# Designs tried in a protein design chat: VH-VL binders against q8k2p6. Part 29

Target 1, 141 residues: q8k2p6
Amino acid sequence: KYTSVCVGREEDIRKSERMTAVVHDREVVIFYHKGEYHAMDIRCYHSGGPLHLGEIEDFNGQSCIVCPWHKYKITLATGEGLYQSINPKDPSAKPKWCSKGVKQRIHTVKVDNGNIYVTLSKEPFKCDSDYYATGEFKVIQ
Below, E stands for the ipSAE of ESMFold2; O stands for the ipSAE of OpenDDE; V2 stands for 0.75 times the mean of E and O plus 0.25 times the DockQ between their complexes.

## First folded at step 14 (VH-VL; framework fv_bebtelovimab)

Design P5 (at its last look DockQ between E and O 0.27; V2 from the best seeds 0.00; counts 0 for: pae O 4.9 > 2)
Fold by OpenDDE, look of step 14:
Structure P5 (fold): chain C 141 residues (1-141), chain A 124 residues (1-124), chain B 109 residues (1-109)
Amino acid sequence: as target 1 above (141 residues)
Amino acid sequence: QITLKESGPTLVKPTQTLTLTCTFSGFSLSTSGVGVGWLRQPPGKALEWLALIYWDNDKRYSPSLKSRLTISKDTSKNQVVLKMTNIDPVDTATYYCAHKTWPGFRISYYFDYWGQGTLVTVSS
Amino acid sequence: QSALTQPASVSGSPGQSITISCTATSSDVGGYNYVSWYQQHPGKAPKLMIFEVSNRPSGISNRFSGSKSGNTASLTISGLQAEDEADYYCSSYAGDNYVFGGGTKLTVL
């Protein structure tokens, strides 16, 4: 389940900036952003929202996909859930960006001979997104 | 609502250049995400993709036939033209033009609407 | 040989369910997530029946369904009707080419 799978052509992804794929029965989204490729589980770790339909924005200097359902912010590079911490003692202070840790499983993207390959993560730790990436909710209808 | 129609010679001699025109309605090739492709099918054989042109004039060709193919568009006329050089009897086939959708942020790899096709026979 | 392999023919009786397989046989086949199925009656143009493995275009009967397991995609036609008799082609993207299977002739007995 860890072999690389060709998911599309590089020039296509660069043009569309994103595409979806099923890699070894796991649905993923691939982003092309700022000259880099990122892949992650397609369903948001929070409630299974379709991340391929979200907008990419920068938060705390990190490019994030924003889930269209609940506006959860997930870093493209690391799969971390970002949030702003409120300081109750200083409500006038600019909210501080914090990380919930890795919540979305990130997969490896490789470009070879004009093609894009995705390799599923081999990390043994459980990500919250795994819940929606396995079982009955593997594919977003 | 979407319709495509192929036109061109039905008989071509070997070594000549085949020029086919696809005239379509129900959509515009100026619309972002839209593509028009050409495919062919030899009698009794399988389908084969030939070329594709997008709204932004991005062009794609079958790797095996790239050197012989030229695809172009006239958006104002709702037409796409395919030229195939050095035609051979093996190129005898029904030629189709087809509409390609680009759903959202994703590229699709299917053709959702097809013309009726035009049979091109290559013979001396 | 085609990057996608289909059985040459399948048959079924009215009311039955039949399945047509489409197997990626080449290591060069990429984007097999984008399997589509086309129906073609004699002398007619292909008609899109399924896209992206299991999605039906508008107007397509729910008797047609698609699935995929491993390197094999399947088109299932339930409640087989006489009008279903046609050639069926699977298609995908091989990374730099739109590829088609060899086609399957479905006969309704």
Scores: ipSAE 0.027, ipTM 0.677, lowest interface PAE 4.9, mean pLDDT 90
Fold by ESMFold2, look of step 14:
Structure P5 (fold): chain C 141 residues (1-141), chain A 124 residues (1-124), chain B 109 residues (1-109)
Amino acid sequence: as target 1 above (141 residues)
Amino acid sequence: QITLKESGPTLVKPTQTLTLTCTFSGFSLSTSGVGVGWLRQPPGKALEWLALIYWDNDKRYSPSLKSRLTISKDTSKNQVVLKMTNIDPVDTATYYCAHKTWPGFRISYYFDYWGQGTLVTVSS
Amino acid sequence: QSALTQPASVSGSPGQSITISCTATSSDVGGYNYVSWYQQHPGKAPKLMIFEVSNRPSGISNRFSGSKSGNTASLTISGLQAEDEADYYCSSYAGDNYVFGGGTKLTVL
């Protein structure tokens, strides 16, 4: 369990409704959406796209960050990859929303006295987004 | 290249209102994440923050001075104006305006570029 | 007494390393991860040397480094040079205020 890191003030993140931070040498993005804070690895699990530059949209009743590179949809609450499946034997049938399971590591956000704290999550032990946790900083997994 | 320059009166009398203008170039206050702050430094003493205005017109003031301070901007003129009411000799200082930004949504709590400063002397 | 305490002066010889400390006087001073350091030569504006404890802006010599331990941040200048002689201020954000230390005069002997 990593120690919590103060990354900013509530009044500041609420202007853009997002911010980036470095927590123990790991880059994360924090979203403020529908009154809740969500933190995750900044690089998309698929190809490392910059999630902080994506749009938040609702799919299958869940708020998702959409990666600007290949439009992968990642749930804010759980880090699951969502996609639509198409029946190959009946392409005219309505596509269904499915989940690939957890693909993007979600971190804990807490607010105390107007300060935003992020705690990196070690669960699950291995997460696809770990592969792209690179750049100027590296985090020991 | 980011530059800022302070202008205004150099000598003021007690009880007057001090008006200082920061004229800048190399950035726009319409750019998300950008702000301009005002600070001062009495002769031989430490820096003191006064006020800050952000691109979205959010205004922040030093708690000890906020009843005397008004900050505003004119984005079309690349200017930020600070007014300080009821001036007193203790307000004698060099006044600086300074730039800040949140690159890539990385919220910051520092000032990266400063003007050269303007000395304001308050006499009786 | 300010919320950030610095020694009034520090000195060193050319080529040596020196360290300037910046200690929060209470545990409730927010933003120890927000610590910045400014250099100010006489008659000049402050210049940002270090932000967010240890990061250097573009164009700042790698002789300047920052760190923290507990409630104390430190600015270290290695390979001391005559032009490093200046006042140095630490700063942080505490609640609704930007707070500055009292400043440290660095003398290069």
Scores: ipSAE 0.547, ipTM 0.815, lowest interface PAE 1.5, mean pLDDT 89
ESMFold2 (binder alone), look of step 14: mean pLDDT 90; pTM 0.933

## First folded at step 15 (VH-VL; framework fv_bebtelovimab)

Design Q2 (at its last look DockQ between E and O 0.05; V2 from the best seeds 0.00; counts 0 for: pae O 5.0 > 2, placed apart)
Fold by ESMFold2, look of step 15:
Structure Q2 (fold): chain C 141 residues (1-141), chain A 124 residues (1-124), chain B 109 residues (1-109)
Amino acid sequence: as target 1 above (141 residues)
Amino acid sequence: QITLKESGPTLVKPTQTLTLTCTFSGFSLSTSGVGVGWLRQPPGKALEWLALIYWDNDKRYSPSLKSRLTISKDTSKNQVVLKMTNIDPVDTATYYCAHKTWPGFRISYYFDYWGQGTLVTVSS
Amino acid sequence: QSALTQPASVSGSPGQSITISCTGTSSDVGGYNYVSWYQQHPGKAPKLMIFEVSKRPSGISNRFSGSKSGNTASLTISGLQAEDEADYYCSSYAGSDYVFGGGTKLTVL
């Protein structure tokens, strides 16, 4: 389950700067952004939305994938959920960016001889995105 | 409804350059992820991949035949052209063009729709 | 001299299940999950039956299934029918090439 899997060639992912793949029966998305590869569960931790159809935007100096369903922001580097909080004592004050911690499981990407390899995360803690990575949810295509 | 059709000469002489045209409908070669490939099948033999061109004009060739092949496209005419130089009797085969796509950014390494094929016979 | 090895022929009776093997190396079948299977009736173009080892295109009967173990992929046809009589080719991606098996003639008895 945790052996690396070749998912494709760099020359192919560089055309779209993203791709989807199945790694040991787990559906993932791989982004190529600012010269780095990032792999994560394809279904958003919130409600299972299709992250491969979202846009990448910067928030608080961090590159995030924005889920197209409910606009949840997930950092590419760590899988953290970003949100803005308001000051209830001064609602007119500018909201501030906060993190919910890691919500989206990040997987390892390695490039070797032009091949893209993905290794699924071995981290023992539960991520909210794990809920949508089961066979109970249909592949979004 | 995706369709592809191969056209070109039926008989060619050794040393000539073979030019084959694939005319297609039901898709555009301007669509991201779309490609058209060429394959052949000698009589009674296995399929062999020749070349592939993608929507962004990226071109891929069989390593063993690369020096003899040129692929090109005309997106406005829905056409892809394959040229093969220095034709030899061993090149006698049915030639197919075929469609591929990357649905949902799923990079693919197969051909889903094929033309009917055109037999090219190389004379002795 | 085909890059992938298939049996030359296989046969079965209507209603039975049969399996066609496709053996490559760690550089193609074993190293990638991009095995495909094509059906070809006499005088016709190949038709895609299975892609990515085990996926079926829309409109393909669930009697056709695919799997892989190590360097060997398999196509299984259950509930064999007369119209299944054809040649079957496996293919795989090999880093810069699309490689094909030599083909298997399926005879329905």
Scores: ipSAE 0.469, ipTM 0.806, lowest interface PAE 2.1, mean pLDDT 91
Fold by OpenDDE, look of step 15:
Structure Q2 (fold): chain C 141 residues (1-141), chain A 124 residues (1-124), chain B 109 residues (1-109)
Amino acid sequence: as target 1 above (141 residues)
Amino acid sequence: QITLKESGPTLVKPTQTLTLTCTFSGFSLSTSGVGVGWLRQPPGKALEWLALIYWDNDKRYSPSLKSRLTISKDTSKNQVVLKMTNIDPVDTATYYCAHKTWPGFRISYYFDYWGQGTLVTVSS
Amino acid sequence: QSALTQPASVSGSPGQSITISCTGTSSDVGGYNYVSWYQQHPGKAPKLMIFEVSKRPSGISNRFSGSKSGNTASLTISGLQAEDEADYYCSSYAGSDYVFGGGTKLTVL
C-alpha cells in the first residue's frame, strides 16, 4: 500500500487547473475540472503522450482529457478510453459512444486543509498506462 | 448488505472520555477508497461531522473538535473506534458511524450507509 | 465550518413538486461538486438521496433530483407522496470539513 503524498496547495491547482507531480517515483497529473479533482498517470496509455498538455473536452456527457499526440480520449473520472462506433452492417445507424474499458490508471485525490494529496492506486487490474509508468519503455514522440 | 452499528456507553459524566465503537459488515476497511466516519446529531438539531478514517489509516478530524478526538481502526475486527475527551453536556447527541463510498477511482465526499445511531447523554 | 442555509420548512400536496434550497459559499457548495442530500424520518438514521449535486444512488426514486447554481444547491421532489414527509439535510465538502445545512422539514398536506 502506498502512503498519501502532499503534491501541492489547493489554491494553486484551482488557478492552474492542473499540476504534475512525482509520487513514489511515479509521475502523475492532477486536474481540477468543474469543481472536481482527478489524478492519473501522466503518460497516455496508447503511446505515452503527455496528458498534462492535452485539452479537456466533453464526450457523451463525460469530461475527457484528449492526448495531444493521437487525440485519444480518456475519461477523467474513470480512466476509460472512449471512441465512437458505427455498425458497418447498418449504415443508417447513428454513431454511438463506446468504452474500451479502463485503460488509464486513476489515482486517489484527497483535499485537506488547503493541500492536495495523491495516493497511488493499488487496484489489482492491469492498466495499459502502467507500461509507460514503469520506466521499461522509451517514449519516442 | 452493508451494515454499521454503534456501541458504547449511553450515559457519561462531564470531563470523562467518551469511547464509541463502530462494528460493520458487508465491506472491508482494507479495500482501497473505503472510509468510515463519525457524525453526531443533538436532539432536534442538525448533523455534524466529527472524524473520518480511511483504508490507508489516513485520519481526518473536524477542525473545531480536533483537539478532543481520536479515531482508530481494527481492520481484522471490522471496527472503528472514536474517543472524545473532556466530554460536556453540550456533547449530548445521537452518534452515528457511516460508510464512505468510493465510486470509480476517486474519493467521494458523502456517506451512503449509516448506523442506526446511539444516543449518548452527558449528565452529572 | 459554517452551516449551510436551508429553509426551516416546506410543504406540498400529494402529486405536487417541491424544491428545497441549500445555500453555502464559494468554499463549499460553490467550490466543489460535492453536495449531497439526506432524508431523515423521525427516530431514524439519515438516508442518502443525492450525491455530487445531481447523482442518485441505486434504489432511490427518480422523483428525487438535484441541481446547483452558484453557491446554491437544490433538491427537487416531484410527484410528492405521503412517505416523503421527513427532514432533509444538505451537505457539502469544504476542503477540511463536511458541513451540513440546518435541515428542512417537509410536510405533505
Scores: ipSAE 0.022, ipTM 0.711, lowest interface PAE 5.0, mean pLDDT 90
ESMFold2 (binder alone), look of step 15: mean pLDDT 91; pTM 0.922

Design Q3 (at its last look DockQ between E and O 0.23; V2 from the best seeds 0.00; counts 0 for: pae E 2.5 > 2, placed apart)
Fold by ESMFold2, look of step 15:
Structure Q3 (fold): chain C 141 residues (1-141), chain A 124 residues (1-124), chain B 109 residues (1-109)
Amino acid sequence: as target 1 above (141 residues)
Amino acid sequence: QITLKESGPTLVKPTQTLTLTCTFSGFSLSTSGVGVGWLRQPPGKALEWLALIYWDNDKRYSPSLKSRLTISKDTSKNQVVLKMTNIDPVDTATYYCAHKTWPGFRISYYFDYWGQGTLVTVSS
Amino acid sequence: QSALTQPASVSGSPGQSITISCTGTSSDVGGHNYVSWYQQHPGKAPKLMIFEVSKRPSGISNRFSGSKSGNTASLTISGLQAEDEADYYCSSYAGSDYVFGGGTKLTVL
């Protein structure tokens, strides 16, 4: 459901810079990066890869989590899939960064008295990561 | 196989400093997410948490005992040491060290493996 | 400090089910899902039986189950056996502290 769930303390996530949690039977990952918290579905929208095991890198000025399976790049702020496109008229031109739109569902993180709360997104649109967020797919440890 | 063992004096006098050593095997305190805690249990009474040290040397203490406790580790020797100052007869208890971990970055608040404990008696 | 409340003792006959309660506050048991249960036989170290309200570590019998409602957590043991006779402690995270219940002695009649 959409009620907030306490998932841990700030002092703990700040040392690991990430954590995983189950919020109302949905698995999420929470990142602490550049002073901000970002929560999203833990399984990559592409093939269900474990985002909590990926590296965070900057692409085109945006911080992204890189899925360790196929290196798909998901923006921390919005859940957009980034990719590079090739100019078909000029193969020697530098590829340009593009967005596939929102692919990974982003959830709300709030801090209250040192506790971290996650509220699942209730936005009605279909998001590709939803497929892997059912109870049929569990976190790969 | 994870094992922990407490060692230290069995009888101490009031006002002394109690030093307890936890020697462990089957894990390393260099491993991210791993911690070792200390707890105690007075005879016939409930368990009480004392302190915790994490792999990155972050240290946590029971709020009520913080001024009397110091925890430290020696990762190369697989040891964690607890010191408790100004010992008093009410500190008579069995002292345990215990392992914890964050599997898959799942931050946890429980202790999964415990030592056998060591009884410390404070003379009256 | 802020001890969790457990009954001092419970009893049951072999094959029966029993439930041990653990009552705290909205700042510990009621505020999150960090409730654990430990079994302790006389003269032995505590053993983790349940973590995060209802999860069992590997090797723990499914006769042990946990649940929570409001500020009260419960440990249920089904199919009681003589080896289940022990003390049982609940524990909860409580804002930079770990709090324990006073313990419950389970007697198997």
Scores: ipSAE 0.443, ipTM 0.813, lowest interface PAE 2.5, mean pLDDT 90
Fold by OpenDDE, look of step 15:
Structure Q3 (fold): chain C 141 residues (1-141), chain A 124 residues (1-124), chain B 109 residues (1-109)
Amino acid sequence: as target 1 above (141 residues)
Amino acid sequence: QITLKESGPTLVKPTQTLTLTCTFSGFSLSTSGVGVGWLRQPPGKALEWLALIYWDNDKRYSPSLKSRLTISKDTSKNQVVLKMTNIDPVDTATYYCAHKTWPGFRISYYFDYWGQGTLVTVSS
Amino acid sequence: QSALTQPASVSGSPGQSITISCTGTSSDVGGHNYVSWYQQHPGKAPKLMIFEVSKRPSGISNRFSGSKSGNTASLTISGLQAEDEADYYCSSYAGSDYVFGGGTKLTVL
C-alpha cells in the first residue's frame, strides 16, 4: 500500500483547476472539476499524450479529459475510455456511447486542512496507462 | 515586453514601516492567472520569497513573515505595494518585485520577469 | 521553510559541461515538478533559466538543461562559456512557501 503524499494547496488548484505532481516517482495529474477532485496518470493510455494539457468535456453525461494528441476521451471519475459506436441495425442511425473499460489508472485524492493528498492506486489489475508511467516510455519535451 | 521597477526609501530606521512600490508594464493585473510577487536578497545571501498578489486580489505571504507583511494592488496604475512593519537591520536587503503567471490551467510556481531591485538599508 | 541544498561553488573550463545539484525533500523537490533555476550576475536581478524541472523559457540557450531524480534536481550547462559565470539558485514550491537554495557560484576558468 502506498502512503499518502501532500502535493499542494487546495486554494491553488481551485484557481487553476488542475495540477501535476510526482508521487512516489509517478507523475500524476489532479483535476478540480464541478466541486470534485480527480487524479490519474498524467500520460494518456493510448500513446502517452500529456493529459494535463487536455480539455475537459462531457460525454454521455460523464466528465472526460480529452487527450490533446489524438482526442481520446477518458472519464475523470473511473478512468474509462469512451468511444461512439454505430449500430447498423439501428434504424435511428444514432451513435451510441460505449466504454472500453478502465484504461487510465485513477488515484485517490483527499483534502485535509487545506492541503491536497494523493494516494497511488494499489489495484492489482493492469491499466494501459501503466506502460507510460513506469519509465518504459520516455517523454520528449 | 514585460518590465517591473521597484521604488521606495533606500534608508529606513528600525521599528519603522517599510513601504515599497512596484510599477510594471507589458501586462495587466486584471488578466486571469497573473500575479506579482515580492522577494528579497540580503547582501551576499540567498533569495527569499515575501508575498504574492493575484489578479483576483488573493494574497499569499511567507509563513515566517506573514504577521509583518501587507501586499496590495492598484490595477489601474499597474502598481503593487508591499508594507513591512517593525523593520530591523536584519531586513537589510535588495528587494525585488517579479511577474508570475499561470498559463492555461496549469499552476506555475516560478517568476519569469524581475525588476532590477532596490537596496533597502536599515540603520539607526 | 528550510532552504534547498546547493554546492557553494562549481568550476569548469570553456567548452566543458558542469552540473549543479539542488537537494530538497519529498515536500518540495521530490513531491512535484515545480522546480526552477535562476541565473544571477553580480549586481543584476535573477533571470529565469529553467522552470518545471526541465522546461526552458523562450530565449534561453539550449546549453541549459534541467533534470530531477528523487529529491535532487540538477542544472546542467554544456559548452561552458565565459558569460555563464554567475550565481545560480534553485527554487521549489513547498506547500505554502517558495523556497530557494543557498546558491552556487559558477566560475569559468
Scores: ipSAE 0.346, ipTM 0.814, lowest interface PAE 1.8, mean pLDDT 92
ESMFold2 (binder alone), look of step 15: mean pLDDT 91; pTM 0.930

Design Q4 (at its last look DockQ between E and O 0.41; V2 from the best seeds 0.00; counts 0 for: pae O 2.1 > 2)
Fold by OpenDDE, look of step 15:
Structure Q4 (fold): chain C 141 residues (1-141), chain A 124 residues (1-124), chain B 109 residues (1-109)
Amino acid sequence: as target 1 above (141 residues)
Amino acid sequence: QITLKESGPTLVKPTQTLTLTCTFSGFSLSTKGVGVGWLRQPPGKALEWLALIYWDNDKRYSPSLKSRLTISKDTSKNQVVLKMTNIDPVDTATYYCAHKTWPGFRISYYFDYWGQGTLVTVSS
Amino acid sequence: QSALTQPASVSGSPGQSITISCTATSSDVGGYNYVSWYQQHPGKAPKLMIFEVSKRPSGISNRFSGSKSGNTASLTISGLQAEDEADYYCSSYAGSDYVFGGGTKLTVL
């Protein structure tokens, strides 16, 4: 279990739309998008790309951060990796959006008295992003 | 190359309103992420933040001095103006304007370029 | 009381390394990763030396470095030179305020 950590002012993140923070030795990015706050590991689950530098786009009705390195799409709300799939046996079929499952660890964001607080996820399952968050791999920026 | 320069009266009487102007070059206050702040430093004392104005006309003020401060900008002239009402001798200080920017989407809480400062003395 | 506390003065000889501490004394200091350091020579404007705890602006000597442990940030100056003699201020934010330490006078012996 992790204690909640104050990472910044609400008025500031609403303006910048994102911020980075170190919470209990874990680097995270917090997004403010469409009136909601989302926090996740800063390093992309795929190859450790810096997600705080990515663009947010909607895919399949879900807001996603797009990794600047390889354009991997990660849902802000759930940390799922999204991809398009096509039926090779149906040439007339349109690509469909699919989920790889939860790949990016999502953390909890709370606002209290104008301040933003992040609580690291306590979920015991491992996410692919954990590999880069634990220091097992050093990303060159 | 970013430069800032403060101008205004160097001597002000108590109860008057102090008006300072910051003229800058090397950047535009129309650029997203850019802000210009005012800070002061009483002689031999520490720095104190006063106010900040952003490119989108968002204004921030020191909580303790908010009621006395008004910050404004003229983007076309590359100027930011600070007004402080009800001046008192305790307000004697060197006043600085400074540049602030957010790299990309990231929040910053520092001022990376400063004017040379202007000493304002409050005396009857 | 200042939200950030610095020692009033530190000193060192040329070539030595010195460290200036900056401790958050208020629970309102939320700038966990937003500590900055400024150098100020007499009669001059402050100069940004370090931001976000350990990042160095372009043009700043690599002799200046920053770190943090707990609620204390530190500025380290290695290979101390005469020109390093100045006042140094740490800064962060507390609530809706930009806060500064009381400053540290560095004397090069």
Scores: ipSAE 0.225, ipTM 0.777, lowest interface PAE 2.1, mean pLDDT 91
Fold by ESMFold2, look of step 15:
Structure Q4 (fold): chain C 141 residues (1-141), chain A 124 residues (1-124), chain B 109 residues (1-109)
Amino acid sequence: as target 1 above (141 residues)
Amino acid sequence: QITLKESGPTLVKPTQTLTLTCTFSGFSLSTKGVGVGWLRQPPGKALEWLALIYWDNDKRYSPSLKSRLTISKDTSKNQVVLKMTNIDPVDTATYYCAHKTWPGFRISYYFDYWGQGTLVTVSS
Amino acid sequence: QSALTQPASVSGSPGQSITISCTATSSDVGGYNYVSWYQQHPGKAPKLMIFEVSKRPSGISNRFSGSKSGNTASLTISGLQAEDEADYYCSSYAGSDYVFGGGTKLTVL
């Protein structure tokens, strides 16, 4: 269901700048970055890698979680997969940043009285990360 | 194997400062997500949380006892120290230190491994 | 005024199942989601039995289970054994405080 679930305290996530949680049997990661909270499916859309173990880096002015397995770049704000396109007929041209569209499902984070609440996405579209959101792919013990 | 052991005086006089040391093994207080807390249990009564220190030296105190408590750590010695000022007979209790962790950054609000406790009696 | 209320005692016969309740006030809804349960035998340290409402630490018998409904968490012990006789405390986190229930004495008849 899409009801809000309390997952932790603001004062604690700010220490690690990330946390993991289970919301209605779905595993998520919540990042605290540049004063904002971002929640998404914990397993990378590409091959199910554990995003909570990745590093956050900026690409083309956008903060991204970088999957530790294959270094796929997922925007924190929207769940878009970023990549660089290379012009093979002009190797000296600067690569350009492109988006594959939304690949990682983003969930809503709300803070109330220091408690962090996560509400799972209601968006009906199929998102690639949904494939790894089944119980067979759980990363949290 | 995670182990914790409390040490300190067993008998103290009112108004003194109680100093308790938790010596532990099987984990490092430098590991992200790790903390050591102090709790107590007066004879025949419920458990009460006192203080907690995290790997990054963040210190948390029971709201009702904060003005009397100081927690500190020595990571190289695997020790955590609790000091409680102005001891009173109502502070007679068994004092425990306990471990907590956030495995895989799963933030938690429980203590998974406890020391055996040390009884501190405050003279009447 | 306890934030977590438990019955003072419960009893059951060997082989039966019993349930211990832990009820939170509505004002502490966020803190209630972190419910854990501790077992304490006389003269011994508390032992974590259940965390995050229903999860068991490694090495804890599946005879111990936890659940929550509304503002009440429950610890259920199936197949009661004599060694289950102990005090049981629920615990959570609210208002920057680790809060404990008053405890429930389980007597195995």
Scores: ipSAE 0.639, ipTM 0.844, lowest interface PAE 1.0, mean pLDDT 90
ESMFold2 (binder alone), look of step 15: mean pLDDT 89; pTM 0.929

